# Miniprotein binders against CRAL-TRIO domain-containing protein C365.01: the designs that were tried, part 39

Target 1, 355 residues: CRAL-TRIO domain-containing protein C365.01, of Schizosaccharomyces pombe (q9uuc2)
Amino acid sequence: MADIPADRKKIVQEGWSRLFSDIEQPSYIQKFPSQESLYVSFFEQCAFDDFDLTLLRFLKARKFVVTDSSDMLANAIVWRQQANLRSIMVRGENGLNQNFVKASMYFIWGQDKKGRAIVFLNLHNFIPPKNTKDMEELKALILYAMENARLFLDSEQNAAKGVLGLVDLTYFSRKNIDLDFARVFAETFQNYYPEILGQALIVGSGFRMALFEGVWSIGKYFLDPEVRSKVTFCKPAQVSGYVDSKYIPLSMHGQFDETKLYERAPPETAGIGKPENYEELDKEYVDAAKEFIRLTREWIYAAGKPQEAEIEEKRKAFKYECKKLWRKGVALRPPNIYQRLGLIDANGHVDWSKA
Short names: E, the ipSAE of ESMFold2; O, the ipSAE of OpenDDE; V2, 0.75 times the mean of E and O plus 0.25 times the DockQ between their complexes.

## First folded at step 19 (miniprotein)

Design c11 (from g2 with K10E K23E K33E K78E; at its last fold request DockQ between E and O 0.94; V2 from the best seeds 0.81)
Fold by OpenDDE base, look of step 19:
Structure c11 (fold): chain B 355 residues (1-355), chain A 82 residues (1-82)
Amino acid sequence: as target 1 above (355 residues)
Amino acid sequence: SEELKEEIDELREEVEKLKEEAEKRGLTPETIEELIRKLFELLWKLYRILKDTGDPELLKEIIRLMREIGKLLEELFELRES
């Protein structure tokens, strides 16, 4: 596991101390169906990759203001429950609107020249929602996609920070524009998935680029300044500076035929997890969450004491076991497209040779 | 189509007026904030027209105006932070 940068240890301790105080408040607990549900949501939010790295993403997103960072993380933990994110993930891709899935508006494939996973955003396949039902189905698709994107952010496998967003404007038109949806997308991304984006490339030319720039004059203000600073506009010929031709779409004069991605994927099988398996796993998550809190409090108390090194090692080892425990939950779900393509194995290892 | 053209012409005139106001020396913080507000209102009006227009020439003009307002907004935000 990645170690906490030495210069960030104190602020991580302060962040955890504040969060633990906040999540133990009766007014916060009341937002959940049960206290156990709170700890499950906390574990699912934080235990992937590393607890401290998760907190560091929230700290960075709030300029290392401990109160703002803690509040943001506390809100994200509540949101996971309120958005029924567990239910979305348990239903899998087959539980989503199949027309939206088949449109391939969003998918991950390959790595950029910095080793970041490439997130393709095909806006030309986007059809604005006409009603509340379509909006909810699109939200569910986004949540499913974003939650799967976390699997590519394992710090042990990818030293690169975040993903490369690749927005293809080659076939972009007026019919693909919806600022209401763009706002929902932006808010969801920035509030609940901080520091996932490394860079975004808006790729286009001529009238289509101008059209996007016109709408961007409004839409850019849906993004916080930090996320906005990661957006770069470029021409198709400039994409080769960021991405190898193997992963550049045919539309941008590359070699990647994105239209065949779903054709290559085996069909989604049913998840192996039964209700009883999730109940058992949730008990393990609750116990692990409580133990993480205990060890973290002990670690904070041990600061500058002889036992500090010992508790740091125990805590590090425990965080690693929590990562494995988090992956048990993934293994119960229907396999996502990346798992079905063999890009991600059962242990969460990403094999880029399959891309 | 004619009604939309007239509306766009009115919006263009309003953009030019706001541009002239934004180019004045000694803008107060209150004036800057008011200009920002008005420019966003214009952008949203243009966006609504953009969604409904089928005329390619009108669409080009709307895009031009939106980009122009976008630049003015960036300048005003820079002035607000200075």
Scores: ipSAE 0.747, ipTM 0.920, lowest interface PAE 0.5, mean pLDDT 91
Fold by ESMFold2, look of step 19:
Structure c11 (fold): chain B 355 residues (1-355), chain A 82 residues (1-82)
Amino acid sequence: as target 1 above (355 residues)
Amino acid sequence: SEELKEEIDELREEVEKLKEEAEKRGLTPETIEELIRKLFELLWKLYRILKDTGDPELLKEIIRLMREIGKLLEELFELRES
C-alpha cells in the first residue's frame, strides 16, 4: 500500500471528516434498509484497492472541492445500495440478459504501453434498448462490467491506476447509436466510477468516423470537460503508438483475436457462496468499515502530533487487510469470464503474464 | 424521401442563419445562450431524422450539418468561457 502524497494528506483528511459527518446524519442513514447496509455499501465502494485512492478519485472529479467531493461519494454509497449492485454480482453473468451478454459489447484484456488495462468497447456490437425493460437490463450489464473492471484497478498492479478504452469504428453504423442510453452510461460512469478512465481512443476513418463525430456533437456534452479531454480520435495506423500489436484488433491489422478468448472460456459455474457465507461476510465488512472510520478519525486528530506516524502505519496495514477482505467477497461469486480464462487468479489478482 | 429532403433543406437554411448570427462581434451573454439553445434543438432534430433515414445521401447531409453545428457550439462555449 502506497503512502498518500504529502501534498494531498490534508485534503484527504478533510474529505473523510466531511464524509463521516454526512453519513452519520439520520436523514442519510434512513436512505438504507439498515445502518449495517450503509457500512456494507461504504466498504464495497471504497475498499476494493485503497480507501484513500477512492476518495482521491472523487476529489479529482470535483476539482478538489471538499464539500462537492464528499457529497458525490456519499451519493455513490447510497446509489450502490439502491441499484442492488450486490445482487447483480451474486447472480453473475447467467443472471444478465443473454442476448446482451452474447453480443460481446465490451471485453478487458492486456495492457497498453503505459500499463493500463485495455477495455475493448465494441460499440459496433451494441444493441439499442427497445423499451424500459431492455434499458434496465443493459444498465445491469454495464454495472456488472464496471464492477469487474475494478479488479484491474489494483494500484500495485496498475501504476497508472486507470484503463485505456478502445473504440473500434470499423463496423460501426447508425443502428449502433442510442443517445438516450449514451446519457445513462455517461452519468453512471462519471458519477459513480470517477477517474477510472486514463484515455479513450476512438479509432476509425472516412464515413465511420464522420458518423461518430456527428453524434459526438451531442454526446460529448453528456461528459464533464475533464472526461472529454481524455478522448482521442485517431486512425487505425496510429493505434500502435498506444498499444502493442499483440493487443491491437485484427480489424486494425493487429494480432488480437477476441473471439478466440470467448471460444476458450469455460462456461460460468455457480458461485461457492451460501447465504450464511454472505451473512458472515457482511458482518466482517461492517466491522472493517467501523474500524477504518475509527482509525481515520484518530489519524485526523493526530495530524501534526507525535503519534501521527504510528497511526499512519496502522491505517496502511488495515487498508491492505480491507483490500484482501473485499476480494474474499469476489471469491464467493460466480467466476467472471477473466477468472474462467485464468487472467484473474483465486485471490482476485490479475496475472498480466496470461494476457 | 422527398419530404425528408425538404425537411433537411429547411434545417440547412436555419443552420446557415444561426451561423451568420453566431459569427457576429460583440455577442451578449443572453444572445450566446439563446444561440446555444437553438443549435442544440437543431442537433436533436437532425439526430431524430438520422435514426429514421436509410438513404445514404440524406445521411451524409445530416452528418455534415451535425458536425457544422458541433463546431459552432464549441466556438460559442469558448466565447461564454471568456
Scores: ipSAE 0.807, ipTM 0.939, lowest interface PAE 0.7, mean pLDDT 91
ESMFold2 (binder alone), look of step 19: mean pLDDT 83; pTM 0.803
ESMFold2, look of step 20: ipSAE 0.797; ipTM 0.936
ESMFold2 (binder alone), look of step 20: mean pLDDT 85; pTM 0.836
OpenDDE base, look of step 20: ipSAE 0.728; ipTM 0.901
ESMFold2, fold request of step 21: ipSAE 0.796, 0.789, 0.786; ipTM 0.939, 0.935, 0.932
ESMFold2 (binder alone), fold request of step 21: mean pLDDT 86, 86, 86; pTM 0.854, 0.855, 0.854
OpenDDE base, fold request of step 21: ipSAE 0.741, 0.738, 0.739; ipTM 0.919, 0.918, 0.919

Design c12 (from g2 with K33E R64E R80E; at its last look DockQ between E and O 0.90; V2 from the best seeds 0.00; counts 0 for: pae O 2.2 > 1.5, pTM O .785 < .8)
Fold by ESMFold2, look of step 19:
Structure c12 (fold): chain B 355 residues (1-355), chain A 82 residues (1-82)
Amino acid sequence: as target 1 above (355 residues)
Amino acid sequence: SEELKEEIDKLREEVEKLKEEAKKRGLTPETIEELIRKLFELLWKLYRILKDTGDPELLKEIIELMREIGKLLEELFKLEES
């Protein structure tokens, strides 16, 4: 299991100390239906990866300013509950707007040359929302996609701690542009899913690139400077420096044809989780969240003392068990397309040899 | 359409006016902020026309203006940081 960098231990301790103080305030607790739901949301936000590495993403996103970082994570925990992410994931792909699903606006497959999962952002398939109902249904699709993407972001399986976003402008047109949605996506991505983007490649030339650059003159200001700095504009010929030809789209004279993968995918089946399974899971999540907080307060108190190393080893083992528990919850849901294609196994682990 | 072309021509004139104003030396922070606000207003107007137009020639003109405003905004943000 990956550890926090040695030079970041103290700020991680400060971050947790601040967060635990904040989430115990009555004004914070009352934002949730119950204190138990707060702990469930905390666990679901953090335990997909090592808890400390999850906090580190928020620290990096706020330039290691502890108060800003802890506030950001606290806000994400509230947001996860208010967005009703559990219900989206329990309903699965069949519960989403099927026109948006069939459009194939995004797909995750393979690794770049640095070992990052590749996210194909098919902007040319983007269907702008026509009304508030469409906007909400599109948001649900994005959240479903981002939550499933978390399975590719476990630090043990993704040493680069991020994804490569690949935007192919070959067929991009003005019909695919909606800056209102772009703002919503940017805010969701950078506020609630910080530090998952390693790099974004905007690939194109000529008129297609000029069109994108035109709207980028507005859209780039939706992004924090740190996120904006991860965007790279390049020509199709340069993409082979980032990904193997196996993952370069056909439009750029590569070999990647995601339609063949969609054709192979078995249809989604119902999840195996019954209501009582989720009730029991929530009890386990609450207990694990409380134990993590207890162990972490012990760790903070032991900082610089002989007992610190023993507590660190116990915390490490417990965080690993939390990751397994989180994946127990994933196993109850309708299987996502990557599970149905065999890229993700029943325990939520990625087998890159299948890509 | 002719109405959209006329609107684009008026916006081009305003962009050139603000471009000349932004090149002046000794701009105050208040003037820089006002220029930035006006340039974003123009960008959003151009974006609205971009969504409405089906004319490829108008689309090229809109894109050119938006990219020009984008460069100017980058310069003004650098001055604001000074």
Scores: ipSAE 0.679, ipTM 0.903, lowest interface PAE 1.2, mean pLDDT 90
Fold by OpenDDE base, look of step 19:
Structure c12 (fold): chain B 355 residues (1-355), chain A 82 residues (1-82)
Amino acid sequence: as target 1 above (355 residues)
Amino acid sequence: SEELKEEIDKLREEVEKLKEEAKKRGLTPETIEELIRKLFELLWKLYRILKDTGDPELLKEIIELMREIGKLLEELFKLEES
């Protein structure tokens, strides 16, 4: 498990102290169906990979201002419940609009030369929403995709923080431009999935690149300056500098046929989780969340005391058990396309050699 | 297509006017904010035209004008942060 950088220990402690105070307020608790639902949402937000690494992502996204960071995280915890994110994940890919799924606008494939998972955005496959229903279905697809992308952010497997976004403009056209959707995507990404983007490559040439640059002249203002700084424009021939040919799309003179991705995947099976299994798991999540809070408060109180080292090790061990407990929830869900392709095992180990 | 061309020409004139205003006036925070607002309004008008136009030549002109506005906005934002 990743250790907190020594220079960040104090600010992580301050961040947790503030967050715990905020989530214990009656006005905050009232935003949830129950206090148990709050702790479940907190656990699902933070327990993946490492609690402290999760907080550090929010701290970075708010320039290490503790109040702004804790408020952002508190809002993300509420949002998970309000957006019914668990329901989306429990329904799986088969619960989404199949036309949007089959369009293959958004998928993960391979890793870049830094070991980051590659998130492909095929804008030419984007189906603009025609109504509110289509917009909600697209939102659900994005949320499903983003939650699946978290599985590739395990700090024990990927020392390179974040993903490589690869935006393919090869067949991009005016009919693929939707700024309302782009705004919703950007807001969702920035507010609820901080520091998951390592770099974005906008890949294209000629008129299509020029068209996108025109749209970008507006769209860039919907992005935080930090996210905007991670965007690089490049030509198809330059992609080989970032990615191996086996993971470069055919459209960019690589060897990867993205059109066959869903054809290669076994069909989604039903999730094994029953309502009673989720109820039991939620009890475990509530207990684990409360224990994490307790241990973290004890750790903060032990600062500079002889027992500090002991409580740090105990807390570290507990965070690791929480990571396993978080994965029990994933195991109850329908297997995502990456699991069905055997790229992610039951322990969350990613193996791109099977790609 | 003629109506769209006339609208683009008007928008180009408005952009040039805003460039001149940005050069002449001592850039107060209020003046910068007003210019930024007006430039965003122009970008949204251009985006609507871009979405509806089928003419490749008009599309090129719109994209070029959007780039010019984008550069001006970037300069104004740098001044607002200073």
Scores: ipSAE 0.166, ipTM 0.645, lowest interface PAE 2.2, mean pLDDT 87
ESMFold2 (binder alone), look of step 19: mean pLDDT 82; pTM 0.791

Design c13 (from g2 with K10E K24E T31K K78E; at its last look DockQ between E and O 0.95; V2 from the best seeds 0.80)
Fold by OpenDDE base, look of step 19:
Structure c13 (fold): chain B 355 residues (1-355), chain A 82 residues (1-82)
Amino acid sequence: as target 1 above (355 residues)
Amino acid sequence: SEELKEEIDELREEVEKLKEEAKERGLTPEKIKELIRKLFELLWKLYRILKDTGDPELLKEIIRLMREIGKLLEELFELRES
């Protein structure tokens, strides 16, 4: 498990103390079907990749203001339930709108020169929603995609921060523009998946770049300043500075044929998890969440005392077991495209040699 | 098509007016806020026209105007933070 930077230990302790106080309030608990569902959502939000690293992402996103960070995290925990995120993940890719899935608007493939997973955003395949139903189906797809993207953020496997977003404008046109959806995407990303983006490359030239820049004059204000600062505009010829030719799309004069990604993927199998398996797992998640809270309070109380080192080690070991327990939940779900392609194994190890 | 062209011409004139107002010395925070608001309103009008426009020449002009407003907005936001 990654260690908390020594200069951030105190603020992490303050963040946890505030969060625990907030989630124990009756007014917060009533937002959930049960107190158990609260702890399940807390565990699913925080246990992967590491509890403290998760909190640090929220702290960074709120400039290390403890109150703002804890409120943001508390809201994200509630949102997981309200958005039925578990249900989306349990249904798998086959539960999504298959036309939107097949459009390949969003997928992960390969790694950049810094070791970050590459998130491809093919805006030319984007079909603007025509009605509320289409919007909800697109939201579900985005949630499924973002939740799967977390699997590439394992700090033990990659020290690189976040993913590289690669936006291909090669075939971008007016018909691909929807600022209402862009707002929903931006809000979902920045509120519930902080510090996932390392850098975004907007890749294009000529009229298509100009078209995007025109719309970006509005859309950039949907993003917070921190996320906006991670966006870089570049030409296709400049992509080789960030990404190896193996993972550069054919549209950008690379070698990667993105059209074959889904053709190569085995079909999605049914998840092995039955209702009884999820009920049992949820009990384990509740117990683990409560124990993490207990250990963290003990750790905070031990600050500057002889027992501090012992409780730190115990807490570190427990966080690692929580990571494994979190992966048990993934194993019950239908395998995502990355698992089916053998890019991610049952232990959550990413094998880039398969890409 | 003619109606859309006329609307774009009116929007261009409004952009030029706001651009001149933004060059004034001693802009108050309230005036900056007002200019930002008006420029966003123009951007949203241009975006709506952009979605409905099939004419490539009109589309180029809309994009030009949107980018021009975008630059002016950046300048005003920088001025507001200073």
Scores: ipSAE 0.725, ipTM 0.916, lowest interface PAE 0.6, mean pLDDT 91
Fold by ESMFold2, look of step 19:
Structure c13 (fold): chain B 355 residues (1-355), chain A 82 residues (1-82)
Amino acid sequence: as target 1 above (355 residues)
Amino acid sequence: SEELKEEIDELREEVEKLKEEAKERGLTPEKIKELIRKLFELLWKLYRILKDTGDPELLKEIIRLMREIGKLLEELFELRES
């Protein structure tokens, strides 16, 4: 299990201390249906990875300013409850607008040469929303996609930390452009899913690249400077430096044809989780969140004292159990396409030998 | 499409005007902020036309203007930072 860098221990302790103080305020608790739902949301936001590494994503996103970072995480915890992400994931792919699903705007498969999961951002398949209902249904699809992407971001399995976004401009046209949606996507991504992007490749040439660059003149300012710095513009010939031919799209003379994977995927089946299973899961999440807080307060108090090492080992073991518990929740849902294709195993872990 | 060509011509003229203003020496922080605001307003106007046009030559000109404004914005943000 990955550890926090030694020079970041103190700021992580400060970040947790401020967060715990904030989430125990009555005014914060009142934003939730119950205090228990607060703890469930906290657990679900953080436990997909090591809790401390999740906090570090928020710290990095706010340039290690503790107040801003803790506020950002506190806001994400509230947002997760208000957006009702659990309901989206429980309904699964079949619960989404099927026209948007069939458009195949987003797909994860394979690793780049640095070991990052490749996210195919199929902008050429994007259907701009026609009205507010379409916009809300498209937002639900984004959230479903981003929650599934979290399975690829466990620090234990992802030494390169993050994903490679691959944007193929070969068939990109003005019909695929909607800056209002792009702003919504960018805000959701940056506010609630910090530090998932390792690099984005914008691949194209000629008129297609010029078109993208035109709208990029506006769209780049939707992104924080750090995120913007991860965007690389390149020609198709340069993609082989990042990605093996097996994962380079056919349009760039590679071997990758995601339609064959969609054809092979078994249909989505119902999740095995019933209301009583989620009630019990919530009790486990609440208990785990409370125990994490208790252990972390002990750790903060022990900083620089003889007992610190013992508490750190106990915390490390507990955080690992929390990652397993989070994945117990994943196992209750309708299986996502990656699970149905065998890329994600029964324990919620990625098996790259299957890609 | 003739009406769109006239609108694009007006926007091109405005881009050239702001481009010349941005080259002036001694730009105050207030002037830099106003130029940035006006340039974003032009970008959004060009974007609106880009969404509606089917004419390839108009689209090419819209893209050229948007990229030119984008470059100018980067230069002005650098000046504002200094």
Scores: ipSAE 0.782, ipTM 0.933, lowest interface PAE 0.7, mean pLDDT 90
ESMFold2 (binder alone), look of step 19: mean pLDDT 84; pTM 0.833

Design c14 (from g2 with K33E K60I K78E; at its last look DockQ between E and O 0.95; V2 from the best seeds 0.82)
Fold by OpenDDE base, look of step 19:
Structure c14 (fold): chain B 355 residues (1-355), chain A 82 residues (1-82)
Amino acid sequence: as target 1 above (355 residues)
Amino acid sequence: SEELKEEIDKLREEVEKLKEEAKKRGLTPETIEELIRKLFELLWKLYRILKDTGDPELLIEIIRLMREIGKLLEELFELRES
């Protein structure tokens, strides 16, 4: 498991102290159906990969201002419950609008030259929502996609920082433009999935690039300055500097036939998790969340004391067990497309040799 | 299409007027904020026209103007942060 950088230990401790104080407030607890639901949401938000690495993502996104970072994380924990994210993930891909799924607007495949997972964004397949129902279905698809993208951010499997977003403008047109949706996408991404993006490449030329740049003159301000700084515009011929030809789309004169990705995927099977399995798992999540809080408070109190090293090791071991416990929840869900393609196993291990 | 063309011409004139005002008044913090606001309003009007237009020539003109305003906004934001 990745260790906290020594220079960040104090800020992480301050961040946890503030968060724990905030989530114990009656006014915060009242935002949840129960206190148990709060701890489940906290565990699901933070326990993936590493609790401290999760907090560090929020700290980075708020320039290491502890109060802003803690508030952002507290809001994300509430949002998970309010957005019914658990229900979206339990229903799986078959629970989403199948026309939007089949459009293949968003998927992950392969690694870039820095070892980052490649997120393909096919804007030409995007059809702007015409009504509230379509907007909600698109939101659900985005949440499902983003939550699955977390599986590629395991620090033990991928030391690279974040993903490479690859936006293909080859067939982009006026019909694919919706700034209202772009705002929703940007807000969702930056508020609830901090530090996921390593770099975004906007790939196009001529009129299509100019069209995107025109709309980008507005849309770029939906992104915070840090996320915006990760966006690079390039021509199709420049993509080879970032990505191997095997993962460059055919539209960009590469070898990757993205249209066959869904055709190759076995159909989604039903999740193995029953209501009783989720109830049992949620009890384990609550207990683990409470124990993490206890160990973290003990760790903070042990700072500069002889017992510090012992509690650090105990806490490290416990965070690793929490990671495994988090993966038990994934195993109950319907298998995502990456699992069905054998890119991710039931334990959440990514096998890039399958890509 | 003629009505949309006239509207774009008016918007272009408004952009030029704003550039001239910026040169005359000097770039005070208040002037910069006002210009940023007005330029965003123009961009949103152009975006609405862009969504509704089916004319390729008009679309090219809209895009050109949006990019021009976008550049002006970047310059103004840089000045605001300096």
Scores: ipSAE 0.743, ipTM 0.913, lowest interface PAE 0.5, mean pLDDT 91
Fold by ESMFold2, look of step 19:
Structure c14 (fold): chain B 355 residues (1-355), chain A 82 residues (1-82)
Amino acid sequence: as target 1 above (355 residues)
Amino acid sequence: SEELKEEIDKLREEVEKLKEEAKKRGLTPETIEELIRKLFELLWKLYRILKDTGDPELLIEIIRLMREIGKLLEELFELRES
């Protein structure tokens, strides 16, 4: 685990102090089925890589205004419970609308030249929702995708701290456009998964690019200015400056054919987690969340005192154990397509040699 | 199809009118906000037509108008911030 930058230590302490005060309020606790479900949601939101890095993402998203940042994280913890993210991930890919899954609307594979995982956003395969049911099923798909994307954001393996989104407009048409869904996607992404995007490339030319830019005239205002600034428009010939040809799609004169990976992928198998395994996991998550809070309060109290360094080392070691515990939960679920293809191992670590 | 062509012609005229208004010197903050509001209304109208039409010539004109409005909105937002 990396140390918190020295110039960020105080604001991280303030952020946690504010958050812990908020989550102890009866009015906040009442938003959950139980106080234990609050702690499970807190753990799942924050522990996947490093608790403090999670807080830093929310701090950055709110320009390091502690009140706004802490409120945003508190809201994300409530949202995670209300969205039933655990249930989505436990049901796995087979629990999603299979027409949306088969459309192959997104795929994660390989790294860009900066070492960021590449997320292929296949807009030309997007199927607009016809009704409220379709919208809810698309929301479940994006939540499943975003939660699996967190495995590619492990700071030990992803020094670039983000993903490259790649949008291929070669076969894009008006049939693939739905601004109501685009708003839902943008709000989900920036409110609950802040600071995941490193850069997005919108790749096309001619009529296809003009069409996209037309709707972008509305859609760009769904995004915060900081997120919007990460979007780059370019022509197919310019993509090689960002991504090696191995990962550039065939449509852009590269070598990457994701359909070969879909054809090779073994079918999803049942997860190994039984109800009693998840019950025990939840108890472990609750205990770990409470211990993190206790250690962090000790750390805050020790700020500027001789015992601070000792407590910092204890916190660092404990955060690493929490990271492993979160991945224990991942191992109980039905394996995602990246695990089935061998890109992600049983411990949730990415083996880039397989890409 | 012909009905949509007539509606797009009307919207084109509205875009040109608002573009001329936006070029005027000494715009008040109130006028800038009203122009922004009207331009977003036009964008959403154009978007709804875009979803309904399969005519390539109409699509080209809709896209052209939406991109033109988008550029104008960016300029107005910059004026509002200054």
Scores: ipSAE 0.810, ipTM 0.938, lowest interface PAE 0.7, mean pLDDT 91
ESMFold2 (binder alone), look of step 19: mean pLDDT 84; pTM 0.820

